# Designs tried in a protein design chat: VHH binders against DNA repair protein RAD51 homolog 3 (RAD51C). Part 46

Target 1, 363 residues: DNA repair protein RAD51 homolog 3 (RAD51C), of Arabidopsis thaliana (Mouse-ear cress) (q8gxf0)
Amino acid sequence: MISFGRRKSPAIEETSLATSVMEAWRLPLSPSIRGKLISAGYTCLSSIASVSSSDLARDANITEEEAFEILKLANQSCCNGSRSLINGAKNAWDMLHEEESLPRITTSCSDLDNILGGGISCRDVTEIGGVPGIGKTQIGIQLSVNVQIPRECGGLGGKAIYIDTEGSFMVERALQIAEACVEDMEEYTGYMHKHFQANQVQMKPEDILENIFYFRVCSYTEQIALVNHLEKFISENKDVKVVIVDSITFHFRQDYDDLAQRTRVLSEMALKFMKLAKKFSLAVVLLNQVTTKFSEGSFQLALALGDSWSHSCTNRVILYWNGDERYAYIDKSPSLPSASASYTVTSRGLRNSSSSSKRVKMM
Below, E stands for the ipSAE of ESMFold2; O stands for the ipSAE of OpenDDE; V2 stands for 0.75 times the mean of E and O plus 0.25 times the DockQ between their complexes.

## First folded at step 23 (VHH; framework vhh_enristomig)

Design z4 (from y1 with N32H G108N; at its last look DockQ between E and O 0.27; V2 from the best seeds 0.39)
Fold by ESMFold2, look of step 23:
Structure z4 (fold): chain B 363 residues (1-363), chain A 123 residues (1-123)
Amino acid sequence: as target 1 above (363 residues)
Amino acid sequence: EVQLLESGGGEVQPGGSLRLSCAASGFTVSSHWMSWYRQAPGKQREWVSTIYSGGDTYYAESVKGRFTISRDNAKNTLYLQMSSLRAEDTAVYYCARTIVTAYELMKNKWDVWGQGTLVTVKP
């Protein structure tokens, strides 16, 4: 690989899983050097900054001059952070290692991942509200596949639970998305093997489907019983890293008899999901319908819920149409600023909008 | 090939009892979450009871204390013991697996259900 990036005008289709992994490193390194660092286990700035240039050169099989330049670039990044962190219990090294404990699940739309801080966060409950046809189920299926991306490819290597209340889960669509994911992983691992001596990862679409636990829930009483048992199920299947509920309120909008108690029941359910997310370090994604009416600066939920619900949902993302384009908006988050990003739904799954294409730089 | 066959329905007087059976083939009942559902004329199917793979049981409020879900692992069969039957219990009763993997879903029909067995409680 001689030259990449902005010297050419590539189409959106040139974006790949390999590019996503390289974006975690913003250092101007050649592909050969990046591959050597990855092969030696240096996958983040803190790992690089913690060794001497002689050790880095030996470990990564690079020259000492190359190692010195890498350390200079990495230490400039860490030094700026350490200047603001005056002698205390936590420093940049500690905070980076905390982040290694709280991974994120890519949406396969880099613009959406960016406003989400890298993707859907584990240990959080994320509510995704959207109008009919906007792609809520598509995002749910995408995350159920993407959580399974191996750690070697930048993923979690986890499994998924998909709770389907509306019957919206299309297994043929899940297979399509799984097939696209495998193709992307094969491209990435073939590239990494050929150019960086990295191990190849083998995964079949059928394996991805085997790792999605599907629950079809036909009533609110069945939904309550299921949620009450999820902790035991996940205790027996601790590699579950995402729980998708599609849709959390469906049976309470149409089938629930006692209106006075439904807010209490839904809030108790949300609390149980928050506890599951924290206990098992997994992501919970609650899909919900919003009205088509825009009021008070936002779309309103089809079933408005009180403060307990709002407290139990760490993040709220609203999906909406802007003309012919689909948009996501961060409506509420304690850690993410308000922002919008466009996305598309393609035969291969969720992707960037064609109007948002950007070149990648691999050096 | 997954198959479920419900049996044991029939006519019964109010306050009577029946035992429904669900013979399963193509999978092991004890390794799955198994449920009973029912559908009365003109109504949606409603959940009745679930037995989880570990043996824990759950019931809809309308049947709690009157119905008992169980299984016989040697016969690979799910049961629903119904007692103190009322007119509102009149329905076609179905058994089903509660959880599948997406791969199993791809290989089987959506909502894999048996033919059901009719329970009629005479006035």
Scores: ipSAE 0.533, ipTM 0.757, lowest interface PAE 1.6, mean pLDDT 76
Fold by OpenDDE, look of step 23:
Structure z4 (fold): chain B 363 residues (1-363), chain A 123 residues (1-123)
Amino acid sequence: as target 1 above (363 residues)
Amino acid sequence: EVQLLESGGGEVQPGGSLRLSCAASGFTVSSHWMSWYRQAPGKQREWVSTIYSGGDTYYAESVKGRFTISRDNAKNTLYLQMSSLRAEDTAVYYCARTIVTAYELMKNKWDVWGQGTLVTVKP
């Protein structure tokens, strides 16, 4: 009877990361020094405060004296924000109800929504990875439209931020999806009006396009800058309910020679997105490319951000081909079981695959 | 600083050709939607051509088949090759970069403009 001693996994002290992400941008530093810090992956005060002066000096290619001053500034800025982060412990029951009550954005594919627990969740970061051509951008555009569905139609009535890093956003496609969405809403509201005397929602495709804030990002530095600006932007645009990044790693693959630094910067970025999601009760969708890794004698799809990012995302979805059909798989979620669903990309946007509709009729 | 600088304008005879350049600084041309506009004396500014970030090109009917929009990624420069020039093509030509909303994209709204370069077609 070999007593396998349950090694108490160290309680990951959920350090209430409500620490005011005082961005390195807020430090009274010269533009040159600031640039060096950002280039070295030091974008958060917490990341700066956690390193030695010698390490910071080395990493940022600055003098030890400069590094020391930066650390001093970072530490001074961290100490003043002792807001009592111990907001009262929520009981697990309340947490469950809160999660169930979270507004979700439909994908317009019911099968996909089902495995997502009703759609893309607000207050969470959802990573969606897939091979080129699998429809990642299509999903992003669809979500940018669907978030705008009025509450009367069961939607959020929100606006979207679309961050395009690859130049993949097609406005014509967005218009097509918007048109289809309007038609669907008209059909729905028409039905509701006929049967329930509900008011008809009149939305135009142009209005939907007006509610998609589009940002083209052309470098990793620009991406970092934009992400740092999002809090201000969203605070000024409170109707925003989804942020889509297409794709999160594109500029970091080409412009970063140092993998460790890349990982650090991306991790910090993910943390910022998580904070934004929670603070503003919005959905964050990070589109990412997948790579094939050979592991244990088989090719496995792995997200380009690696396992280190897995801790930063609430949900991870992998898109893949099964023959000529598109599938989504819940790879990781704290609340959702692993499951797969088929989806199709049509002229009207995302929809259920025709094969899935036949299976429901036979039941 | 984000800037656009047009060049290549000048005087040309009817039927002649001219190549305009728009050098970008502070951003990557290939990553943005870029357009050419022109403004003739006493007229409103009019759209001439657009190149999408994906490389698709669009032209006003008045210049279709005569003008070609292109870009050199290595030089971070936008071009407008003009051929079979006509007197009515006389204008100040502007390059522009597009941003902010999907709606603005559809309406050809731009956030950065060059100072323009004058093209004069005179017999």
Scores: ipSAE 0.337, ipTM 0.624, lowest interface PAE 0.9, mean pLDDT 84
ESMFold2 (binder alone), look of step 23: mean pLDDT 79; pTM 0.790

